VH-VL binders against q9nrl2r1430to1533. Designs and how they scored, part 285

Target 1, 104 residues: q9nrl2r1430to1533
Amino acid sequence: GGVHELSAFEQLVVELVRHDDSWPFLKLVSKIQVPDYYDIIKKPIALNIIREKVNKCEYKLASEFIDDIELMFSNCFEYNPRNTSEAKAGTRLQAFFHIQAQKL

## First folded at step 21 (VH-VL)

Design m3n (framework fv_erenumab)
Fold by ESMFold2-Fast, scan of step 21:
Structure m3n (fold): chain C 104 residues (1-104), chain A 121 residues (1-121), chain B 110 residues (1-110)
Amino acid sequence: as target 1 above (104 residues)
Amino acid sequence: QVQLVESGGGVVQPGRSLRLSCAASGFTFSSYAMHWVRQAPGKGLEWVAVISYSGKDIYSVDSVKGRFTISRDNSKNTLFLQMNSLRAEDTAVYYCARKPSYSRATYFDPWGQGTTVTVSS
Amino acid sequence: QSVLTQPPSVSAAPGQKVTISCSGSSSNIGNEFVSWYQQLPGTAPKLLIYENNKRPSGIPDRFSGSKSGTSTTLGITGLQTGDEADYYCATWDDSLDAYVFGGGTKLTVL
């Protein structure tokens, strides 16, 4: 994408990072902390990786950016039971993302 | 009733081996990653090793790499720690512990009662 | 010695309130959930607090946890002789990629 598109992606990622419910998504899950994670989750991703991809101009379409964010939430709900703090944070942050993504 | 019971500790000379066992009951053992945590006499807690629920993924603290091997037998609901080339600094009470399968969980519950390993000549 | 710093000992009278502090950094307490463990003499550690301020079933509400910035505290109200134990804070450290435990605090009921 263009300069304006990249600015929009950066702004949205910054707003996600600053959100109170971003804590499960800031960095990749550690293999030592959760050794089973990567046996279940085959396409791991986190906000720091998405932000790096934005900064390197790796997203050519808004849909590619949105797909990576949705993958991040999908991974959260696949790994974590719905009654966990992680899943609850993911549900709230995903709703916030859907509202903000309308501006893309 | 969720329970973990360790066994296999003892007094051993430096350079020898011991194999610790942890018998699990009251939960689906094969659904949880399992940990070993140790405590030297009069000291605090130190994480030692983890094994994934399938047994495929194993990680340990650097000070025991190449000497300690964590393993499990899901058919027997048993966790193991094979300790080779034991050193005086390995003297500790060894606890097995369960951690919940959540992506950001940082706590252990339950813990076994511990088994004492003393490396002494 | 430890990445998380606790006072080595605290003491108070029966019925009083005590607080046990635990100080870390942005790579651990600042970014991660904190747990607290009680270890009675000759026993295994027992989970008292998880996710900063939650209690497992069976832990009375006189035990509480709180977190502010890079520090956490364990509060015990209505102190009882049976509370004499070592108390440990614990969390995950992003920079070390490791579980970290405080050095422990010995609580004495005078």
Scores: ipSAE 0.726, ipTM 0.897, lowest interface PAE 0.7, mean pLDDT 92

Design m3o (framework fv_erenumab)
Fold by ESMFold2-Fast, scan of step 21:
Structure m3o (fold): chain C 104 residues (1-104), chain A 121 residues (1-121), chain B 110 residues (1-110)
Amino acid sequence: as target 1 above (104 residues)
Amino acid sequence: QVQLVESGGGVVQPGRSLRLSCAASGFTFSSYAMHWVRQAPGKGLEWVAVISYSGKDKFSVDSVKGRFTISRDNSKNTLFLQMNSLRAEDTAVYYCARKPSYSRATYFDPWGQGTTVTVSS
Amino acid sequence: QSVLTQPPSVSAAPGQKVTISCSGSSSNIGNEFVSWYQQLPGTAPKLLIYENNKRPSGIPDRFSGSKSGTSTTLGITGLQTGDEADYYCATWDDSLDAYVFGGGTKLTVL
């Protein structure tokens, strides 16, 4: 996106990173920690990667930025059972994202 | 209900081999990554190796790479650790353990009772 | 040296309370869940606390866990002679890409 959209993306990513429920999403899952993760999740992503893409101006449209954030949540819900701490954090953070994304 | 039972430990001379087994029951073994953790006499716990549920991906601590091979047989609900070129420093109780398949889980439950490996000249 | 630092020993009398500390860094305790294990003499480790402060079924509420910053503590109240054991904290270290355990704390009930 444009310069103004990139500033908005950076602000939103910072808000997501600072949120109490961001812990499952801050960095990629390690293959050693969870060796089965990449057999199930084909398009891994995390907030540190999204933030790097924002800083390198790799998002041309707001929809591309939103798609990456939604992919991150989709991966969480696909891998983690509903009653896990990861899935519960993901549900709360996704709701927060939907409210903040109205600014985009 | 859920149980892990290790076997195959013993007393061997340096340079010899042992194969440890861990028999799993009470859960869907093929749905879990499995781990080996060891404990030297009078020392703390040290993570050794992990294997994915399918057996395709295997990782081990650097000190045993090239000597130890983790494997599994899902049809027999059994985890293995093939230990080659054993050294005195490998003397320990070896535990198999399960970790929940959650993306950020950092805990082991259950643990087996352990099997003792002593490497002595 | 271990990446997670615990005191080597702690002691108290029956009925008293004790806390066992475990100190790490931002690459482990600071950003990961912590678990605690009890190891009775001659037995396997047993999960006591997971995800910082949760108890598995069968663990009495006199055992508690807490995490603040890069440190975590295990609290034990109403000490019993059967609590004499080694206690280990454990977590994931994202810099080492490995599971790490504390050096262990021997609890003696006087």
Scores: ipSAE 0.750, ipTM 0.902, lowest interface PAE 0.8, mean pLDDT 92

Design m3p (framework fv_erenumab)
Fold by ESMFold2-Fast, scan of step 21:
Structure m3p (fold): chain C 104 residues (1-104), chain A 121 residues (1-121), chain B 110 residues (1-110)
Amino acid sequence: as target 1 above (104 residues)
Amino acid sequence: QVQLVESGGGVVQPGRSLRLSCAASGFTFSSYAMHWVRQAPGKGLEWVAVISYSGKDKWSVDSVKGRFTISRDNSKNTLFLQMNSLRAEDTAVYYCARKPSYSRATYFDPWGQGTTVTVSS
Amino acid sequence: QSVLTQPPSVSAAPGQKVTISCSGSSSNIGNEFVSWYQQLPGTAPKLLIYENNKRPSGIPDRFSGSKSGTSTTLGITGLQTGDEADYYCATWDDSLDAYVFGGGTKLTVL
């Protein structure tokens, strides 16, 4: 699991990054752009961080990788009201992830 | 309805101070981060400062850091910009503006009407 | 120096269509929502477009926005003399950690 750019995790992260609904998740939220974010979200994460962890072979089990992706979605739904573009994108991308994750 | 009204602008000599106010009405002021944006005569818009909903976290652009302080009083629905050691380059119309508290929001609405600050000798 | 580049001016006749371009980079327009503002002479900026192509209540559908790659455009159809204004694009820049505005485009309706 999780070895080099040839892993199943790398393939899945690339598919998530290329998805139209990935825009809220590509990089960490800026403390300057959203000064209240880190008072609410205690374990920030984003696809660029997850991809870096894959490339450094830090995921040894599929469950570790899945937990980080689910944390990313959980943070989105905790911070953003359900009627926002962010929450709607998160809902669609999470559904896409659940389908793709069945291959892990 | 939702409204922002600035005041406190004027004509001052270099090195002096001014305190700008922005009175908010028609929305829950304490639920929004607030911003100051300025515009020099005949020039474009420049983002200046932001303050968190509670007033705990503040940030200002480097050109005003150490001289300008953003603050707020949620009990009075008022945003402030304390401007010390004013320079000719600070001459501008100063607008307060609201931004949605969403993780990726990049737009300002509403804007106040602006208050003019002229630094001249 | 401006990180978002707009033409300084555009002009067209009443009833015509005009497009105003705004060019940036991967650190701003390429990765962020874009907004557009109209500033009539002597007034505050007014939000015209947010999240690339959405209109606030009260903005007529003759105003439209689009984004492609690292560029965005504001379209105005059925030009009216009341459209004479400065137009600004704006977004977040992740390398500068700041909100950035284009240099502005002055629209003259001849």
Scores: ipSAE 0.699, ipTM 0.883, lowest interface PAE 1.0, mean pLDDT 92

Design m3q (framework fv_erenumab)
Fold by ESMFold2-Fast, scan of step 21:
Structure m3q (fold): chain C 104 residues (1-104), chain A 121 residues (1-121), chain B 110 residues (1-110)
Amino acid sequence: as target 1 above (104 residues)
Amino acid sequence: QVQLVESGGGVVQPGRSLRLSCAASGFTFSSYAMHWVRQAPGKGLEWVAVISYSGKDKHSVDSVKGRFTISRDNSKNTLFLQMNSLRAEDTAVYYCARKPSYSRATYFDPWGQGTTVTVSS
Amino acid sequence: QSVLTQPPSVSAAPGQKVTISCSGSSSNIGNEFVSWYQQLPGTAPKLLIYENNKRPSGIPDRFSGSKSGTSTTLGITGLQTGDEADYYCATWDDSLDAYVFGGGTKLTVL
């Protein structure tokens, strides 16, 4: 997309990073810390990777940006049982994202 | 009851090899990554190695890399640590431990009772 | 030397309160969950606190944890003779790609 779309993506990523529930999503899961993660999760992603893609103008459509954010949440819910701090943070942050994404 | 029981420790000469075992019971062993942690006499805890549930991914601290190999046999619910080229500084109690399968978990529970390895001339 | 710094020893009388500190950096405590372990003489470590301030089933509320910035603290109230043990903090270190433990604190209850 255009310059205005990229500015909107950057603004939204910054809002997500600043959210109290962003901690499970700031960086990729370490293969050494959690070696099981990559046997289960086929397309790992995190906010730092999404932000880099925004800065490199790799999102041509708003739907591509939204798909990457949704993939991030989907990975969280696939790997983490629903009663974990990770899954609870993901649920709250995803709800926040859905409200903010209405403007994209 | 969930438990881990280590065995295989003993007294060995420097340069020799030793294989430790950790028998798991009371949980689905094949669904968890497993860890080895050691403690030298009078010293603190030191993380040594981890292995994924499938055994495909394994990592160890640099001080033992190339000498120690972590492995597992899911059909026997057993974790192993093969220790080659043992040195005096490897003298420690060796614990196996489980970590929860959560993406940001940093804690170990349960722990085995430990098995003692003494490397002396 | 460990990457997480704990006082080597602390002491207090029965019934008193004690706090054990653990100091790290932005690559570990600053961005990761912290856990605490109790090791009674001759025994394996036992989980006391996980995810900064949560207690496993069976751990009394006399034990508490807190985290602020790059430091974490284990609090023990109503000290008992049976609390004499070594206490260790632990977390993940992003720079080392390893789990790290504090050097341990020996608690003596007069």
Scores: ipSAE 0.700, ipTM 0.891, lowest interface PAE 0.9, mean pLDDT 92

Design m3r (framework fv_erenumab)
Fold by ESMFold2-Fast, scan of step 21:
Structure m3r (fold): chain C 104 residues (1-104), chain A 121 residues (1-121), chain B 110 residues (1-110)
Amino acid sequence: as target 1 above (104 residues)
Amino acid sequence: QVQLVESGGGVVQPGRSLRLSCAASGFTFSSYAMHWVRQAPGKGLEWVAVISYSGKDKYAVDSVKGRFTISRDNSKNTLFLQMNSLRAEDTAVYYCARKPSYSRATYFDPWGQGTTVTVSS
Amino acid sequence: QSVLTQPPSVSAAPGQKVTISCSGSSSNIGNEFVSWYQQLPGTAPKLLIYENNKRPSGIPDRFSGSKSGTSTTLGITGLQTGDEADYYCATWDDSLDAYVFGGGTKLTVL
């Protein structure tokens, strides 16, 4: 870690949040909206949780930050069939993330 | 053809109970979360309750919580709504509806034709 | 007041175009997919539009949906007498943790 690494994580999270395909990932899935979600997804995460962890300096290594973002995409693909708008948005946002993560 | 058929409605006095049923056919019922939506005479639609595909997780809106219980029997492809301590404001057509199990889905399709519940003296 | 605001009624002549608006907030339409339903007198609601602008099988392309900011619109072109019905928008509300429906709009084809 360091302050410059945390600044890079903050910049990347902001870019992800601003991306048109971030909508499935902005907040945790509601147990009331989707009651089956937490029976299938055991490690839920979303961009608002990741951003909070960045702001609280909970990521000590770039790998920890990358792992949480990858978990977010993995959850999306595990829950949502490939032909859904969620899975398609996840595929595009993940590709964008991989390009941006090269800077980390 | 994918179909939902409700039954069990009727006319009852305040404080009585009714059990509604929704028979599903034409799809794998056990793979879908199911919902109840009601509509008071001359009024709009109001979401009432949801149950997970397994039946393990269920929720009912605050206005009916503690009085209404959603349940299902996957072996019979049937959804239920047990309605206790009925009030005049529960008078409505009750629809069962299916929603796709996608993480951000907000639409219902298909809907049953509804069953009418009238709570009056 | 409903969480989602629709005009109570709209009217237009056969063959014309009508638009039905639905206004919400950042906790619902602003962040969530919107669906639209048609309810003919004495019948169950029927899905017309899902995920803001998609049509299920069997719905003609004269029905369209759009979303901008915290509002959504149902468009109907080539109006027919058989389009007389109540129309409802619907979505999920993050603040209420509930599915919400608009108050409904009665369409009269004059």
Scores: ipSAE 0.753, ipTM 0.906, lowest interface PAE 0.8, mean pLDDT 93

Design m3s (framework fv_erenumab)
Fold by ESMFold2-Fast, scan of step 21:
Structure m3s (fold): chain C 104 residues (1-104), chain A 121 residues (1-121), chain B 110 residues (1-110)
Amino acid sequence: as target 1 above (104 residues)
Amino acid sequence: QVQLVESGGGVVQPGRSLRLSCAASGFTFSSYAMHWVRQAPGKGLEWVAVISYSGKDKYYADSVKGRFTISRDNSKNTLFLQMNSLRAEDTAVYYCARKPSYSRATYFDPWGQGTTVTVSS
Amino acid sequence: QSVLTQPPSVSAAPGQKVTISCSGSSSNIGNEFVSWYQQLPGTAPKLLIYENNKRPSGIPDRFSGSKSGTSTTLGITGLQTGDEADYYCATWDDSLDAYVFGGGTKLTVL
């Protein structure tokens, strides 16, 4: 148990995961739950995948990390109508991300 | 005005087949994934199968996998369930149900009135 | 085995309030939206509550839903004899990769 320094990317992903509006983004959409999802969304991604990539040091540039987060939001808005709880959560979480990303 | 009407149920002997139909009206049928859910006499609800809006993707409960086939005809606004190798435990009221095309939606609305399938000797 | 646990029955008099509980785990209620369905005798299930606490058009505000942690409740106020029915909670289970339904609660209006 010692204190360790967390990366900026890891800290941001943890804050996103803990946000009340993260629920549509925590894990990939199930094909059984939403059989049409992967016919529309060709580059699926979720916070658990992004966090794994951060932990494996797979992001060499901040732009690559930001692109994956933005892809996640883009997928949400592409699949979900604007009046859905998913799209509304995505709008709020994306705004939160933009504020936190200023620290990068 | 949005309505689902099932048909094709009946009494059959074990090992035989039935095909259920569900006629949809009052909405754009081709824009929705469609489901079959069943209920054994005096028991709770059990999800059976789903089909994507295009008909390309189909998934089944483990209890019916390999025996049942879900299909749809978007030109006729009709959903089907082909039930082969029927067993006594398939005895149930079969409902068709609509699911909204949202990434995390898990609810069904509307439901049809159901069609009864009895598998008995 | 039951994945979502509901009491088998609940009863109250007309005009009273009842709550029906539904308990699950982190892989279902804890992570996913919950729905509630009403099934009158001899009829199809009818959606009462979706996304934990929302009502479809035509469902009176006497029906309410709430979710806390891995449990959810259906509240019914101003009970009417026409509310006698079976009530089912339902959600998605991430571990099973399957839709799951509670065992149902029979509401008797005395």
Scores: ipSAE 0.685, ipTM 0.871, lowest interface PAE 0.8, mean pLDDT 91

Design m3t (framework fv_erenumab)
Fold by ESMFold2-Fast, scan of step 21:
Structure m3t (fold): chain C 104 residues (1-104), chain A 121 residues (1-121), chain B 110 residues (1-110)
Amino acid sequence: as target 1 above (104 residues)
Amino acid sequence: QVQLVESGGGVVQPGRSLRLSCAASGFTFSSYAMHWVRQAPGKGLEWVAVISYSGKDKYSVESVKGRFTISRDNSKNTLFLQMNSLRAEDTAVYYCARKPSYSRATYFDPWGQGTTVTVSS
Amino acid sequence: QSVLTQPPSVSAAPGQKVTISCSGSSSNIGNEFVSWYQQLPGTAPKLLIYENNKRPSGIPDRFSGSKSGTSTTLGITGLQTGDEADYYCATWDDSLDAYVFGGGTKLTVL
């Protein structure tokens, strides 16, 4: 537990951020760029928010961290049609995450 | 055939008002956020305002806040721009444009042909 | 003043190749998709390139886009007199919370 679990979450978030398919997920969607987003997506989240929660030690269980990452992907697939660049990036990044999350 | 057609432009004195319209056809208008983009004579393009598909959320560039109001009537497939307290620097061709409602989309397609607004004394 | 910098003009002869550059920063081109628009004299802008390098239906493959870091380029091969137009790059700017356009590049085909 403790510090090495936090390090594992931080390491995984850093790997996700550096992945070529992270671009739809790095920061929250702007309500000015996409004014319809927050009418459809009720629990918005992004990698910068998840990283902040890791740094503040807000994840007590690996399942809580995994749930937030999965929420991020779920939001992507809920908002974006499957044939979009966003949804395709999300599919690839989610697969990468599932492989890495086996270490948690 | 997807089309946007603007109307309502004209020549007005400073301080007056104009209401621009954009008639949409050939697509499900109520499923798209819509934008206004303007172009001053001999100058480049400047984004002006956006409205959500429902019409509930509206945003505009700082220089027109409080003076311009974007609105829409989905039952008539029509986008509007109410322009009050017009200034000489508002002189431009005004285009309506559609943007895909993808979370990271940054492109406009189609564009209307534009309607000219000239503010002069 | 535009936050995306383009050369004001470029010129070349029919059949030649040109590239039009567009330079931004990490708050725009560095983090966002870029699109390119062609504006023929007296007409509305027309989408040429979206998502950095994709062409909409009806745009010939002699038009291409590319992005590297905080810059993007529009390439045009086999220049035709009908390509004389103003060309604009565009993207979203995270710092400004606004869509931004380049200042435009006038292409003259002599």
Scores: ipSAE 0.740, ipTM 0.904, lowest interface PAE 0.8, mean pLDDT 92

Design m4a (framework fv_erenumab)
Fold by ESMFold2-Fast, scan of step 21:
Structure m4a (fold): chain C 104 residues (1-104), chain A 121 residues (1-121), chain B 110 residues (1-110)
Amino acid sequence: as target 1 above (104 residues)
Amino acid sequence: QVQLVESGGGVVQPGRSLRLSCAASGFTFSSYAMHWVRQAPGKGLEWVAVISYSGKDKYSVDSVKGRFTISRDNSKNTLFLQMNSLRAEDTAVYYCARQPSYSRATYFDPWGQGTTVTVSS
Amino acid sequence: QSVLTQPPSVSAAPGQKVTISCSGSSSNIGNEFVSWYQQLPGTAPKLLIYENNKRPSGIPDRFSGSKSGTSTTLGITGLQTGDEADYYCATWDDSLDAYVFGGGTKLTVL
């Protein structure tokens, strides 16, 4: 049982999860909490799914990982009007992601 | 003037049915998810059911699943709760409430005045 | 009992301050927004606070909300006799996949 070394993708996902503005993105949106979400958003994704894909080595290129993170933000801005707490959190977290992604 | 008005409550024997209505006015009813929340005599609030703005998606608390059906008629600005196989534990004031935001930070505003359902033998 | 724990009652004199606590867990208050409702005797609940600390139009600033960890508090300053009511916290619970309310706190202004 050795120490597991985190991949660059996993390290970035951990930093996103730890960010104060990650709350809209940690898990898939509940269909009961937001009953019309899945009528509008056809490719749902969240940080827990992305992290699982990283752990299973499903991302072969940095661009594939970045595309999933950007899809997550795109979904946020598509569903949530600009003045919502979700959209504001998404804007700040996306800016943080762009800075961190320069390391990829 | 945003308003919700419930009706349809009454006194019934166990096993019977009631249909509650909630008439909405002063806002675009078809744009908002709607909820039913109940309150037993002398007790706290309990969430019952939600329906999406279109009526396509509907969900309820497990204790009423299979017995209660939430529905809406957007052409009449009216929300419904069909209550079948009523039990003594369903005795409560039933409130309809609007989900005013598109946010998952959901809260209830406004609330209707409530309609009383008493299930007794 | 309720998933969210509130004291059953609080009391204070006119002009005083009170805080009403609401304690939950990481599956509810710890990861979700909280709202607070006032229920005057014989009336429907009324929204006081949403998204932890925001007030809707018409609610005076003597009502405030705050959240820390898995707990939230409703603060009321300058107490008035018209504040006598039941107060409920509410949030979403991830584990139950449902909306949950606190058991309610009866405020008496003596």
Scores: ipSAE 0.559, ipTM 0.852, lowest interface PAE 1.7, mean pLDDT 90

Design m4b (framework fv_erenumab)
Fold by ESMFold2-Fast, scan of step 21:
Structure m4b (fold): chain C 104 residues (1-104), chain A 121 residues (1-121), chain B 110 residues (1-110)
Amino acid sequence: as target 1 above (104 residues)
Amino acid sequence: QVQLVESGGGVVQPGRSLRLSCAASGFTFSSYAMHWVRQAPGKGLEWVAVISYSGKDKYSVDSVKGRFTISRDNSKNTLFLQMNSLRAEDTAVYYCARMPSYSRATYFDPWGQGTTVTVSS
Amino acid sequence: QSVLTQPPSVSAAPGQKVTISCSGSSSNIGNEFVSWYQQLPGTAPKLLIYENNKRPSGIPDRFSGSKSGTSTTLGITGLQTGDEADYYCATWDDSLDAYVFGGGTKLTVL
C-alpha cells in the first residue's frame, strides 16, 4: 500500500476511537479481568494495536488493515452473547466502519 | 434459583492451612469465571482471586500469591480456595462470587453468604 | 487510602433522597464500567447497579447509578429504614490489573 492508504488508515482508526461505541475495542482484554477470554479468542486485537501497526507501516495492503478491523469485530461477536452491551456496541461500530471504509 | 454457599472457615493458628469450598447451584457452573473476595473485620471488600470457567487460568492478588491457590471441580459444581501459611492479616469473611463472562465484565452477582476465617494465637 | 474514594458515612431520614459518591481516576472509573453493592448488617454484599446505571432484576427503581468522568454516584430516593447498610462502588483498574472496591459508605437512616 501507498502513502495515501496509510493516511486513510490513520484517519479511520481515529474516527473509530472517537465513536461512542468504541469502548469495548480501545485496548486488549486483560487476562486477569476476563480469564476466559484467551481460552476462546486465539488472535486478540484492539484499536490501540491496530493504530500502532498503522504508525509502524506494517499494513502493505488495504485488505490487511480491513482484515484486522474485521478480526476485532469477529472476536467481539465470538466471545460476547448477542444481547450484551459489548455485542450491541460492536454491531453499531462495525456498521459505521463499513460506511467509512468505502473511502479506502 | 442461583445460589452460592461457602464452607470451611474456622479459627486457626498462624502458619496453618485451611481449604474453603463454595457450592454452586441453579446455574451452569462450568460456564462462569468465579472469584473470591474477602472482608476483614470492620473493613471494606478486597478482591482475592479469579479462576476461568475451565480452571486453566488462575490469578490472585500479590498479598496472597504463593500461599493461596484457587481451584474448581466442575463435575461437583464447587469452587475452592486452598490457604497455606495463614497470617493474622488473612483474618476475614471470605465470599465466593460469580462474574458474567463478557469481554468487559466488572460486576459480581451472585455472592455467597461468606465463611469466616480467624487467624489467631 | 482506597484507590476509589467514598465518604465514610452519610445520614438521612426516611422518605428523603441521598447520594453516595465514589471518586477514582482514568485507570479505573474513567475507563471501566462501575458496579455498586449493598451490604446489610451481618449479610453478604448484594448487587444494586452494574454497567454504571443498570439495575438487576428485583432491585427497585429508587436505586440509580450515574457516572461522569472519573466519578460515579449511587442515588437512593424514598429512603426506608431497611436501606441502612454499607454501600460499595467497584470497578476494574488498568494500572493495578485488579478489581478494586471503594472504602465503603455507612448509610444511617434515622
Scores: ipSAE 0.759, ipTM 0.902, lowest interface PAE 0.7, mean pLDDT 92

